# VH-VL binders against q86iv5, part 50

Target 1, 237 residues: q86iv5
Amino acid sequence: LDSCSICVDFVGNSLNDLLNIILNSGVIGTCGDLCSAVPGGQIVDTVCDLLCDYVGVDEFIKLISDVDPDPIYICEKISVCKTNDNAAASLDLVQINPQNGTVGGTFTLSIAYTVTNTIATGQLAFNIIDPTGNAFGDAVLLVQQSPEQYTQQFQFQATPSEQESFPNGLYTVQALVCEGSCGSPHPNTYTLANGTTTFTISGADSSSMSGAGSFSGSSQSTQTGAASGSGSGFALF
Short names: E, the ipSAE of ESMFold2; O, the ipSAE of OpenDDE; V2, 0.75 times the mean of E and O plus 0.25 times the DockQ between their complexes.

## First folded at step 22 (VH-VL; framework fv_rosmantuzumab)

Design dd3 (at its last fold request DockQ between E and O 0.68; V2 from the best seeds 0.77)
Fold by ESMFold2, fold request of step 23:
Structure dd3 (fold): chain C 237 residues (1-237), chain A 120 residues (1-120), chain B 111 residues (1-111)
Amino acid sequence: as target 1 above (237 residues)
Amino acid sequence: QVQLVQSGAEVKKPGASVKVSCKASGYTFTDYVIHWVRQAPGQGLEWIGYIWPLKGRTGYNQKFQNRVTMTRDTSTSTAYMELSRLRSEDTAVYYCARVPLYSSGYFDYWGQGTTLTVSS
Amino acid sequence: DIQMTQSPSSLSASVGDRVTITCQASQSVDYSGDSYMNWYQQKPGKAPKLLIYAASSLQSGVPSRFSGSGSGTDFTLTISPVQAEDFATYYCQQSYRYPRTFGAGTKLELK
């Protein structure tokens, strides 16, 4: 687990709290003033203070308060994450199994991609668009992804919830490989590759609203690259 | 073996000040935060504040903000808490305890406690 | 400030019993999928001793008869089976935000 991954995870988890503290307080003169007010136990205070002291409290507040609240971009501006404007990749496979399933069924999304010039800090992202246009998805942080072939799998259960009812019909899967945050307008951001596939849900009654879908990622690679910031969540010890 | 050894019992008059020491051994002093917690006779635990030895940063419970000062000496691995303008309600056992920097914020080791009696 | 309500304030039990102690926080102490609730045991004249951290994680050297559970605002410490050395006062403590706060304590007494 590297400094870039720790930064992106911290900013992603704490950005809204940081913004609220900054906007609602007129007395932030030190990193301690800001970071001690962020909830989440000692580890959040520690990481916040280290990053804030690295650039200085005034610069840290400017970066957090920018109109573009993008964790990857913020960590690039702090200089704990690197950029590569020449990053390059292609999508080899975007596959969903089963191609035809039922509500309540389990679907596995497999994405294979080839990096041809290092992705310094970026994302592998996907969206699933239901027949009515509602979308859900996820992304995985990519740090220092060397030129190699990679495979990532995502699994979800089509259990209706308030955010996604899983109606019968045609679903579209979009996958993106990006330098920077996929879809972000900031500098040093590039969509390196994109791909699509489809699947259908039919047969079973989709009127049930029990439970909610969640994602459980399992990763496979044709070779393991040098250790990079995959899985950048905080762990309590 | 991790140890936090506190200074001895104190008896003070109202209006005086007290300074309690907490000497750490058996671990890297700057890898942990030192917190102070007190317990009045027959009462529960009350958080006073912390000192972060690596940074020198402190934070205090607002109840004590104008009366408490926490310091440290990294060369002797010792934390200090000074409480001023003492009142009889300050009679309590004062504990130091440590918190790992990369943790949820639990107090994993405690000093033996320092008894403070404030009476006329 | 986050107020912590422990229940019961005292209880009596025999060796071998199963005991549960609850702690309610005045607001959620969850952050990013983790719960910031800790449990301590204190015997008379002694400093508190950490039992459980992060709601359910057992501290090294603490017997497995102690367990913690809960999330959000509601947390439980369970002792099963109670041993003779477990008669003590138990405190919950949140580490979600400053100031750190403790429950008022639950005294476990021999029946």
Scores: ipSAE 0.720, ipTM 0.904, lowest interface PAE 0.7, mean pLDDT 89
Fold by OpenDDE, fold request of step 23:
Structure dd3 (fold): chain C 237 residues (1-237), chain A 120 residues (1-120), chain B 111 residues (1-111)
Amino acid sequence: as target 1 above (237 residues)
Amino acid sequence: QVQLVQSGAEVKKPGASVKVSCKASGYTFTDYVIHWVRQAPGQGLEWIGYIWPLKGRTGYNQKFQNRVTMTRDTSTSTAYMELSRLRSEDTAVYYCARVPLYSSGYFDYWGQGTTLTVSS
Amino acid sequence: DIQMTQSPSSLSASVGDRVTITCQASQSVDYSGDSYMNWYQQKPGKAPKLLIYAASSLQSGVPSRFSGSGSGTDFTLTISPVQAEDFATYYCQQSYRYPRTFGAGTKLELK
């Protein structure tokens, strides 16, 4: 596992816990004091401790306590994730299948993009905007993507939930490739490419209302690019 | 083979201190956390605390916070638990157990246990 | 602290039976799609032995007749079929947060 990915994953998943600990704890004297309070088993404690040690507990707390805490930015600041201010990419394709679907149906979003200058740490993100203006989406972390063409697929089922009712109408998909977190106000964040497509949902098949559709966005990222870059990166694991 | 070998049985009076050792072998001592768990006669398991052999970082159950001290000697791959101000209620079998640093936090190997009897 | 309620406290079974032991945590022990629940077997005069970790992962060397399931607050250890050597006390344990806590144990006895 890539250290940057581990960092971003940890900070992303534990950010609220970390903030809560910081806010509710008195003086945190050590990384151990902070990290031992973070739930998520030994692995979370271990990762937290290692990351905290890179910058020290005070700086780590400062980063976590930012007004707009960004996991990617935090991991960049602690030098676990790299940055590239010259990152460049283009969007080649944004496609959703089927273009006309029904409520309860499965949709596959395919995004193809070309990196022309290495993305050090970034995101492939998409937003789906329903006819009412409600938006939902997901993002994939991009780490050390060399100049090449990439394709990512996302699948989602249009099952109504509390978060999205999937009304009939025209949906807009926005795809973004970014250095850093897409939309983040932090330094070293840039939108490299964007694109849009549309699809329609029609005909509520009345039958499937029962199941609380957990958005199991199984992002099967088939990253085919085995770039065996031998870089001497600090393997946390 | 991974082994945790603990020191022998102890008999102490109330108010005394006891130091139990746990010698690790068959693995890299610093790649794991040593936890201590006790079990009173006929009772369940109670977590006492942990020590990170590499960093010397410790964490204790608040129930024992002022009475327990965990240490380690990396040169001998030995962890120690000292419990002070002993009470009759401290009569138990004390176990050391190993937890991998990169795990969900399970205790995969245990010492054989050290019986502590606290009696007047 | 996370309280672990284990049930039953004791049960009797015959060799070949299917046995289920439950453990309920006072709060969720899930994190990022994983459940931080472990199961141990303890025989008299011996240290506990790890059976299951992360709710459903079988420890190496443990027979496949042992299985774990559950998420959130509710977990189950299943032994099927029970063998003669399985008569022991079983404990659930959460590794989600500190302090680590155990269930009170379930004694499996021969009927």
Scores: ipSAE 0.873, ipTM 0.972, lowest interface PAE 0.4, mean pLDDT 92
ESMFold2, look of step 22: ipSAE 0.620; ipTM 0.858
ESMFold2 (binder alone), look of step 22: mean pLDDT 94; pTM 0.959
OpenDDE, look of step 22: ipSAE 0.701; ipTM 0.888
ESMFold2, fold request of step 23: ipSAE 0.690, 0.657; ipTM 0.894, 0.879
ESMFold2 (binder alone), fold request of step 23: mean pLDDT 94, 94, 94; pTM 0.957, 0.958, 0.959
OpenDDE, fold request of step 23: ipSAE 0.858, 0.871; ipTM 0.971, 0.970

Design dd4 (at its last look DockQ between E and O 0.02; V2 from the best seeds 0.00; counts 0 for: pae O 5.4 > 2, placed apart)
Fold by ESMFold2, look of step 22:
Structure dd4 (fold): chain C 237 residues (1-237), chain A 120 residues (1-120), chain B 111 residues (1-111)
Amino acid sequence: as target 1 above (237 residues)
Amino acid sequence: QVQLVQSGAEVKKPGASVKVSCKASGYTFTDYVIHWVRQAPGQGLEWIGYIWPLKGRTGYNQKFQNRVTMTRDTSTSTAYMELSRLRSEDTAVYYCARVPLYSGGYFDYWGQGTTLTVSS
Amino acid sequence: DIQMTQSPSSLSASVGDRVTITCQASQSVDYSGDSYMNWYQQKPGKAPKLLIYAASSLQSGVPSRFSGSGSGTDFTLTISPVQAEDFATYYCQQSYRYPRTFGAGTKLELK
């Protein structure tokens, strides 16, 4: 959609490939040398080359090679994503249904939040902590979220996998709304609000070895704004 | 309407060079990458390389790296491919095709092809 | 380089038949949930014509009897029902990584 979202998506998806190219290549003298080696079709080469040329290949490599590279922060340093150090929001609702479910069951996490000062570039994120302390989660990018009330839903099926077995017991959900990447130590990053809820998994067969967890996000605004998510089976903060 | 019009058929001796042109019309030339693909008689398609008119950037199939040069003239919306030190195996139809910059990389329009015959 | 294996190399069909052509890439051509596999039709003496991009998206002006499916390494072009004008050679092509590579082609002939 917009330059900021395109940048964050590109960096998030291509960071490892960029790092591998930088580490395994000799002297990289041009953006073309770097960007033509990145997989993902013409759009990825185009976006890479445009961003790299905008700041210069040396600066681009430095940003990518940071010890703690962060797609939102990188895109803020490139100046295609804006920051607001005065961003403000609250969490109105963190609710999961069903509150008591079973292994293999489907859970819907609903988050409502109110922005009171624009979130320039940030995240709505969550972690789910299982009874053994293992965590998984997801986030959606928030760009130029004006003061308004927003809703977002995440859905997952509790199908055991090598990443998460979904043991019986009490699960804790942590939700965050942030300016910048939630949990990031980088400048211009703030946790604006947080909330928690819990649910349980009991009964049913929890010993299945097959399957994997994934998430689908959706949102509903009372005035404007919608967010969409890309799923991840790992904690984001 | 979108068109890619290529230069006419060429007959060359081994060791010579050929320069094929591809004139674009009906669209913004710098919004697309121009690729070159060849097809030997009775054979499939073989990718040669690209030129990115906006940037002047090129990339070549390693098979041709030391023999091919791709250029463009943005004022005439024309791409060129020059193949040097020709050999009989270079006998083929040579196509230009365009790729949108903000796409997955598909070739949405092709030139009519330029037949190159290399014979002694 | 990504090797593209097309099957079959040729097949015969009658008008009205359903035909299926497969293409296997030597590595995944998926990136961020999108598949970078494209299909082209070529008639003798003519340039290739784009049919399908992104594995399953139908190019403008291409009849709906053409469809594409698949992800990762395995892709399929389906023509149903085959029409008289569909007797041609079909190529798959990956646009995931350089160099761009094509399958060897599948010739669809009238039985």
Scores: ipSAE 0.684, ipTM 0.890, lowest interface PAE 0.9, mean pLDDT 89
Fold by OpenDDE, look of step 22:
Structure dd4 (fold): chain C 237 residues (1-237), chain A 120 residues (1-120), chain B 111 residues (1-111)
Amino acid sequence: as target 1 above (237 residues)
Amino acid sequence: QVQLVQSGAEVKKPGASVKVSCKASGYTFTDYVIHWVRQAPGQGLEWIGYIWPLKGRTGYNQKFQNRVTMTRDTSTSTAYMELSRLRSEDTAVYYCARVPLYSGGYFDYWGQGTTLTVSS
Amino acid sequence: DIQMTQSPSSLSASVGDRVTITCQASQSVDYSGDSYMNWYQQKPGKAPKLLIYAASSLQSGVPSRFSGSGSGTDFTLTISPVQAEDFATYYCQQSYRYPRTFGAGTKLELK
């Protein structure tokens, strides 16, 4: 993993812990003091110290204490992640398979996009909106993606959980390619491309499946060439 | 019942080292930070440092920098403070105390203290 | 370092009296709406005992005759009414910044 990925991962995973420390442990005098309180092993501590030392403890605390803390933005501010205000991309395909599924079934989301100007630090994100308006999704961090075609696949099982009941009906998928965090109000954040598709779920037997739908997003980035897949229902915005 | 039980009194010569133990019981050891505070005879309280039991990371008062080492054994719920290159001015009662995580840093329970006498 | 100035250094009182001890920090110990000031009682030959945390929060098991107040740099511990078991030394302590620092103490003696 590159330093940017490490930074984003650390800040993302430790944000709540860092905030708790800052708010409830008084003013931290050193990076060591702050990082000493962060749950995790030696690696986490080392990463914390390293990142904090880039800007100093006061600035680091300030960034973490933002009203809307953004891990990517924080890592950019401390100069660990790079930015490209000229980043450019297009969305080529958003496809769900099967287009008609059932509760408990496995769905595969395929997203193809073309980078035309390097994405320095960004995201490939998607949201699935169920018939009731509840949304769930995921995002993949993009670091130094050069001009090329990319494909990402996500899989999820439509198993009812507290987070998503998977009611019968029409679902909407939104896919986004961004420089920075998608939807973030912070500087150096841009939506480069977006698109939507739809799929349906039927046959919801709500009774039996108490299974926690673990979103196992195995991001296999396969650099596959231009698959001109005529996927029905892709709308580019 | 929360208890912090410290090791017994120590008598050392100048230049020597001492290691004091603090055994915790009656609570989850990893949910609290262990701090060390000393008190010279007839004097006030002086903060020495802390150790986070879960991570084992430490913070020290700069006054003791390079002379103090804090460690812990999570399997025995025991914290240790080692002070090296002892001086007569190190004569004091040494206390361990616990601090709840994310609590604002108050010392809610203390050990009974360990008396250290440094004399020629 | 944050210096803690505690006053008086000693005072005499009778059982039933109201006593006030003050502590002044060299800088504000407030953060995010909270005051990082604590009070302890210490009896001879014993470890300190927490009385008050966060300036005004009473530690569990501590009698209600103990109270803390203040914010910023100025804090007060009040004992009312004083009981026979309250004759001891009292310390303020800031937990706002490292190193942690204590006041010099106030000895409460029986008149």
Scores: ipSAE 0.021, ipTM 0.586, lowest interface PAE 5.4, mean pLDDT 88
ESMFold2 (binder alone), look of step 22: mean pLDDT 94; pTM 0.961

Design dd5 (at its last look DockQ between E and O 0.44; V2 from the best seeds 0.56)
Fold by ESMFold2, look of step 22:
Structure dd5 (fold): chain C 237 residues (1-237), chain A 120 residues (1-120), chain B 111 residues (1-111)
Amino acid sequence: as target 1 above (237 residues)
Amino acid sequence: QVQLVQSGAEVKKPGASVKVSCKASGYTFTNYVIHWVRQAPGQGLEWIGYIWPNKGRTGYNQKFQNRVTMTRDTSTSTAYMELSRLRSEDTAVYYCARVPLYSGGYFDYWGQGTTLTVSS
Amino acid sequence: DIQMTQSPSSLSASVGDRVTITCQASQSVDYSGDSYMNWYQQKPGKAPKLLIYDASSLQSGVPSRFSGSGSGTDFTLTISPVQAEDFATYYCQQSYRYPRTFGAGTKLELK
């Protein structure tokens, strides 16, 4: 159980739920009153209390409705997540398969990277940029990632939706390894490595559709057995 | 070597108050939350509340909200629970237990229990 | 409050048997892929003792014949093989939200 990961999840996902608790339950006054109302076990209460104490209860209430989308930075600022200004990594491979596919087809993005100085709190992130400049992507949270080689795979279906129609043409994949949130201007944030590749979609009409898209990823070390995992769902850069 | 040692058994009349102590040793007192749980004779476990020793922050089960007060003395590593306006239904064994601040919230070590009897 | 339904209330077994005890929460006790369900053993006149935390993690010093599984609302404690010292009452407890709540208990008795 990792306090940094829980903090990032709490800031990114749970602050909106806390606003509903405040409005409906009528709690007033203390960080303890607010944070005891939030579910998620003792560790969530602890992280909530640290954040609330740091900013003060009035500012915490404002933060709930106006949250900066950089959860890593917030958790670093309250010292729940560590920083390493000397983190270092390289990108060994950015590869998408198939390189030539169709609408509705399945694409696998493979990223291999080597950490040479520990990433304290950072991201492995990617953008996929369609022919019109529209981008979508995902990121995986990296916590205390020791020096090693790592591999991640992400898979998606090119299913048209209102968010992304998957038009015919050339797509650009951009991958980053970062200390801190990739693309963020905040202190203690560094792009450690980047890489690109491309693929094409041919032979289909673009169409708007309602639907959900998701990404899933796996993580493994070349020196140890690693299980596949899912991505964290962080936003585009 | 973690120990939570509670004060001895108490016999009280209805309407009185009781204060139970829980002395911690063998660990850093302020890194753990102290919770209180009771067990009526032949019954299951009922959560009463908690205290954070570093801050004195408390939270109580609503059932006890107006009758329970939890305090601590960090210099002696001792937590206290006071229950007022006692009634016969408060007859139970009262346990203190600790919870790591950075955990899911499990009670990893328990005191030996303090028996409270409330009778006329 | 999250109600915990523990089943069965009592159970008879012999040394060497495989025993399962179930616990159902009235709502999910999962957060961020972790399940906040804990299991305790209690012998008469003694305080409860932690066996399993966070659904499936074995507490230090607890024999590996104890195991926990489940997620969401449905959880099990398995004892296999049952030993003579395992005859006791077992409680589940959720730590997902306040108030913390316990199951009513399962008494494991020698047949």
Scores: ipSAE 0.617, ipTM 0.894, lowest interface PAE 0.9, mean pLDDT 86
Fold by OpenDDE, look of step 22:
Formats: C-alpha cells, structure tokens, sequence
Structure dd5 (fold): chain C 237 residues (1-237), chain A 120 residues (1-120), chain B 111 residues (1-111)
C-alpha cells in the first residue's frame, strides 16, 4: 500500500473518531494525544502519528475540523498525496449487466477509461439513481495512474435495504473519473470524464425487506485490454 | 530470535516505588511498541500502558495514570516501567510485550514476567 | 472501556476432542474490514503466548489445530483436536481501543 492510499484510508475511516476526540477532548497538545485516542489497532495509531507529524497537531486538527472534510484533500494538503492539475482522462465504457434485472439480482457495473495525463490522486466514482431519484454509489481511489487504459468492475445485489428499496423502473448510472474527490469543492479537484448508462429493475417485492443490502463492491481492478463489449451506449456529458 | 528479558523479582513495601526493566533483543527495538500487562495471583490480565521506543510516546491505563511511568533507552534496547505509591493490590506478575507498529496491536512476544510482591 | 466476556470460565475435555471458547466484546472491534481480537494461551508460571491475531490469523509456529473466527462483537477460538499440551488457560484480547482489555480467561482441563 502506498502512503497516499494509507492516508486516505485512515482519514476516511477515522474521521468521525478524530472529530469526536477533538470535540470531546480538552486541549490536544501533541499528535500523540490525538492519535492515541483513535480506535482501530496499532496501525491506526501509527498512521495517525505519522500523518499528524507531517503538518503538526494544530494544522492536522484544522484540516480534520473543516466544514467539509475530504480525505483526499486532507492527504494532499499534508503532502502525502500528490496532485496533478494537468490530469486528463476519458471515459470509454459504462456498462451494466444485466441491462434488465430483477430485485434481488446481482448487477455488474463495468467502467473503462483511458488516462491521457497521469492522475496523481483521484477517484473513479459512480452513482446509481433509482426511479424515485434516490442515489447510491461507490468510489475507488486512484493513485498515480499513468497514461493507459483501465477497467474497473463493481458488483451489487439489488436487495432492498434502508438505504435503497430498489423500486421497479429505470435506473441511471453516472460514472465519473476525477482528479481529487469527485464533486469536492476543494482545490485540485477536477472532473476529468463522466458518462451515463441506464438499466431496469423489475419484480420489486416490497415484502423482502429483510436483507441488509451489503454493498459488497469487490473492486477487481483488472488491467484488461479494450473489451469490445457490445453493451448499450453510454452518453458522455 | 526475538527475546524480551525482564528484571528479577521485587519485594516492596506499601508506598514504595518499583522499576522493572525489559531488555529487547533479536529485532529492531524502535520498530515495535512495548506494552506492559500485569497479572495478579490467580487473576486475569490487566493492561497497564505502552511506550513507543522511537519517540518515547506513552499511553497509560487511566487506572494507573498517576502512578505509572514508562521510559526506554534506545541505546540498550530496554524499556522500563515504574510504578509508584505501591499498594498490596499491585502484587502481581508484570509482563512486557512487543507489538508491531503496523499491526492490529497484538502482543506477539512476551517477557518472562517480573513478580512484584507488595507487603507490609 | 471495552468489556470482554469470555465463556466458559472453565471446561474439561479429552485429548482428541473439539473445544470451542467464545468471547463477546461490549462493542464492535471491527475497523476497515478487520477485527482486532486476539487469543492467547497461558500455562502456569509462564507468560501468555499469542495464538490467533486479528480474529482469524494464526500466529507463526502455532499448530493449525488452533483457529479463530468471528467479527463485530462475537468471536470464537477453536481447538481441534485437543492435544495433551493444550491444557492451559486461554484469553481473548481486544486491540481496537485503549485501554486494551482481556477476557477473564478460560481454563481448559483434562477430563
């Protein structure tokens, strides 16, 4: 794991804990004071300490306490993650399989994109918008992606949960490639490419609300070449 | 081979202080955290605190916060635990244990233990 | 503090048996997909020995008859088949938060 990924992972997973510590603890004088209170095993304490030491405890607290804390931005600000204002990419494919599914079914989202100028720190993100306008999605951290073609797959099961009921109808997928966090207002954040596709879900049975839809997004980054999949055309914005 | 060798048994009176040493060998001392755990006779294990040998950063169980001091000597790869204002309840075997920095925080190697007896 | 409830406090078994020890944490000890629960064996007059770390990872040099499972709050140590040298006290320990806390122990005795 590269240092940037470690940073983003730590800040992302420990942000609430860090905030809680900052808010509920008295004067935090040292990185040790802050990081020793963060749960998540020795690695978390170690990573916290390392990251905090890059900028000092005051600046670290300031970054964490931002109104809109962004893990990628924070890691960039502390110079653990790199930025590239000239990053460039294009979206090649956004495909959902099956295009017509049922509630409870497994869907595979495939996204292919080409980096033309290195993405220093960014995201591949997607949003699925259901017929009611409710959206859910995920993102993958991109670190030092050199110019080449990439493919990412996501899987999700259309099992109703508190977060998504999976009503019958037309769903829209939005895919984004970004430098920085997609949609973030912070500096060094750019949408490099976006695209959309659609799929349908039928057979929504309101009765099977029992399953906690664990979005088990197995991100298998396979560097596979141009899969000419005949999938339905995505619209590039 | 990784070894943690602790100092010998101690007998102290109530109100006294004790300083236990833990000498590490067979690994890079500063790449691991030293923790201290004690066990009263016939009882379970109680975590006391830790020290980061690289920075000297410490964390203590609040139960001991005002009585325990952990130090280290990097030149000798030795960690120290000092417990002051001893009470009869402090009678226990004291262990040092190693924890990897980039780990879940398990105690992978232990010292042999130091028996402390606090009696009037 | 995270309380660790270990059960049973003691059990008797024969060589060759399958033994299961459970540990329940008062709160989840999971972080980023990992469970920060560890198991130790202690023999009389000896320091504890690490058996299992991160819920299910076998410590190097520990026999494969030891296994750990669980996530969240509920964890299990399994010994199968039990050997003569396995009669000892076993402890669970969480490394999720400070202070680190241990279960009260389970004494495995020869039947």
Amino acid sequence: as target 1 above (237 residues)
Amino acid sequence: QVQLVQSGAEVKKPGASVKVSCKASGYTFTNYVIHWVRQAPGQGLEWIGYIWPNKGRTGYNQKFQNRVTMTRDTSTSTAYMELSRLRSEDTAVYYCARVPLYSGGYFDYWGQGTTLTVSS
Amino acid sequence: DIQMTQSPSSLSASVGDRVTITCQASQSVDYSGDSYMNWYQQKPGKAPKLLIYDASSLQSGVPSRFSGSGSGTDFTLTISPVQAEDFATYYCQQSYRYPRTFGAGTKLELK
Scores: ipSAE 0.586, ipTM 0.832, lowest interface PAE 0.8, mean pLDDT 90
ESMFold2 (binder alone), look of step 22: mean pLDDT 94; pTM 0.961

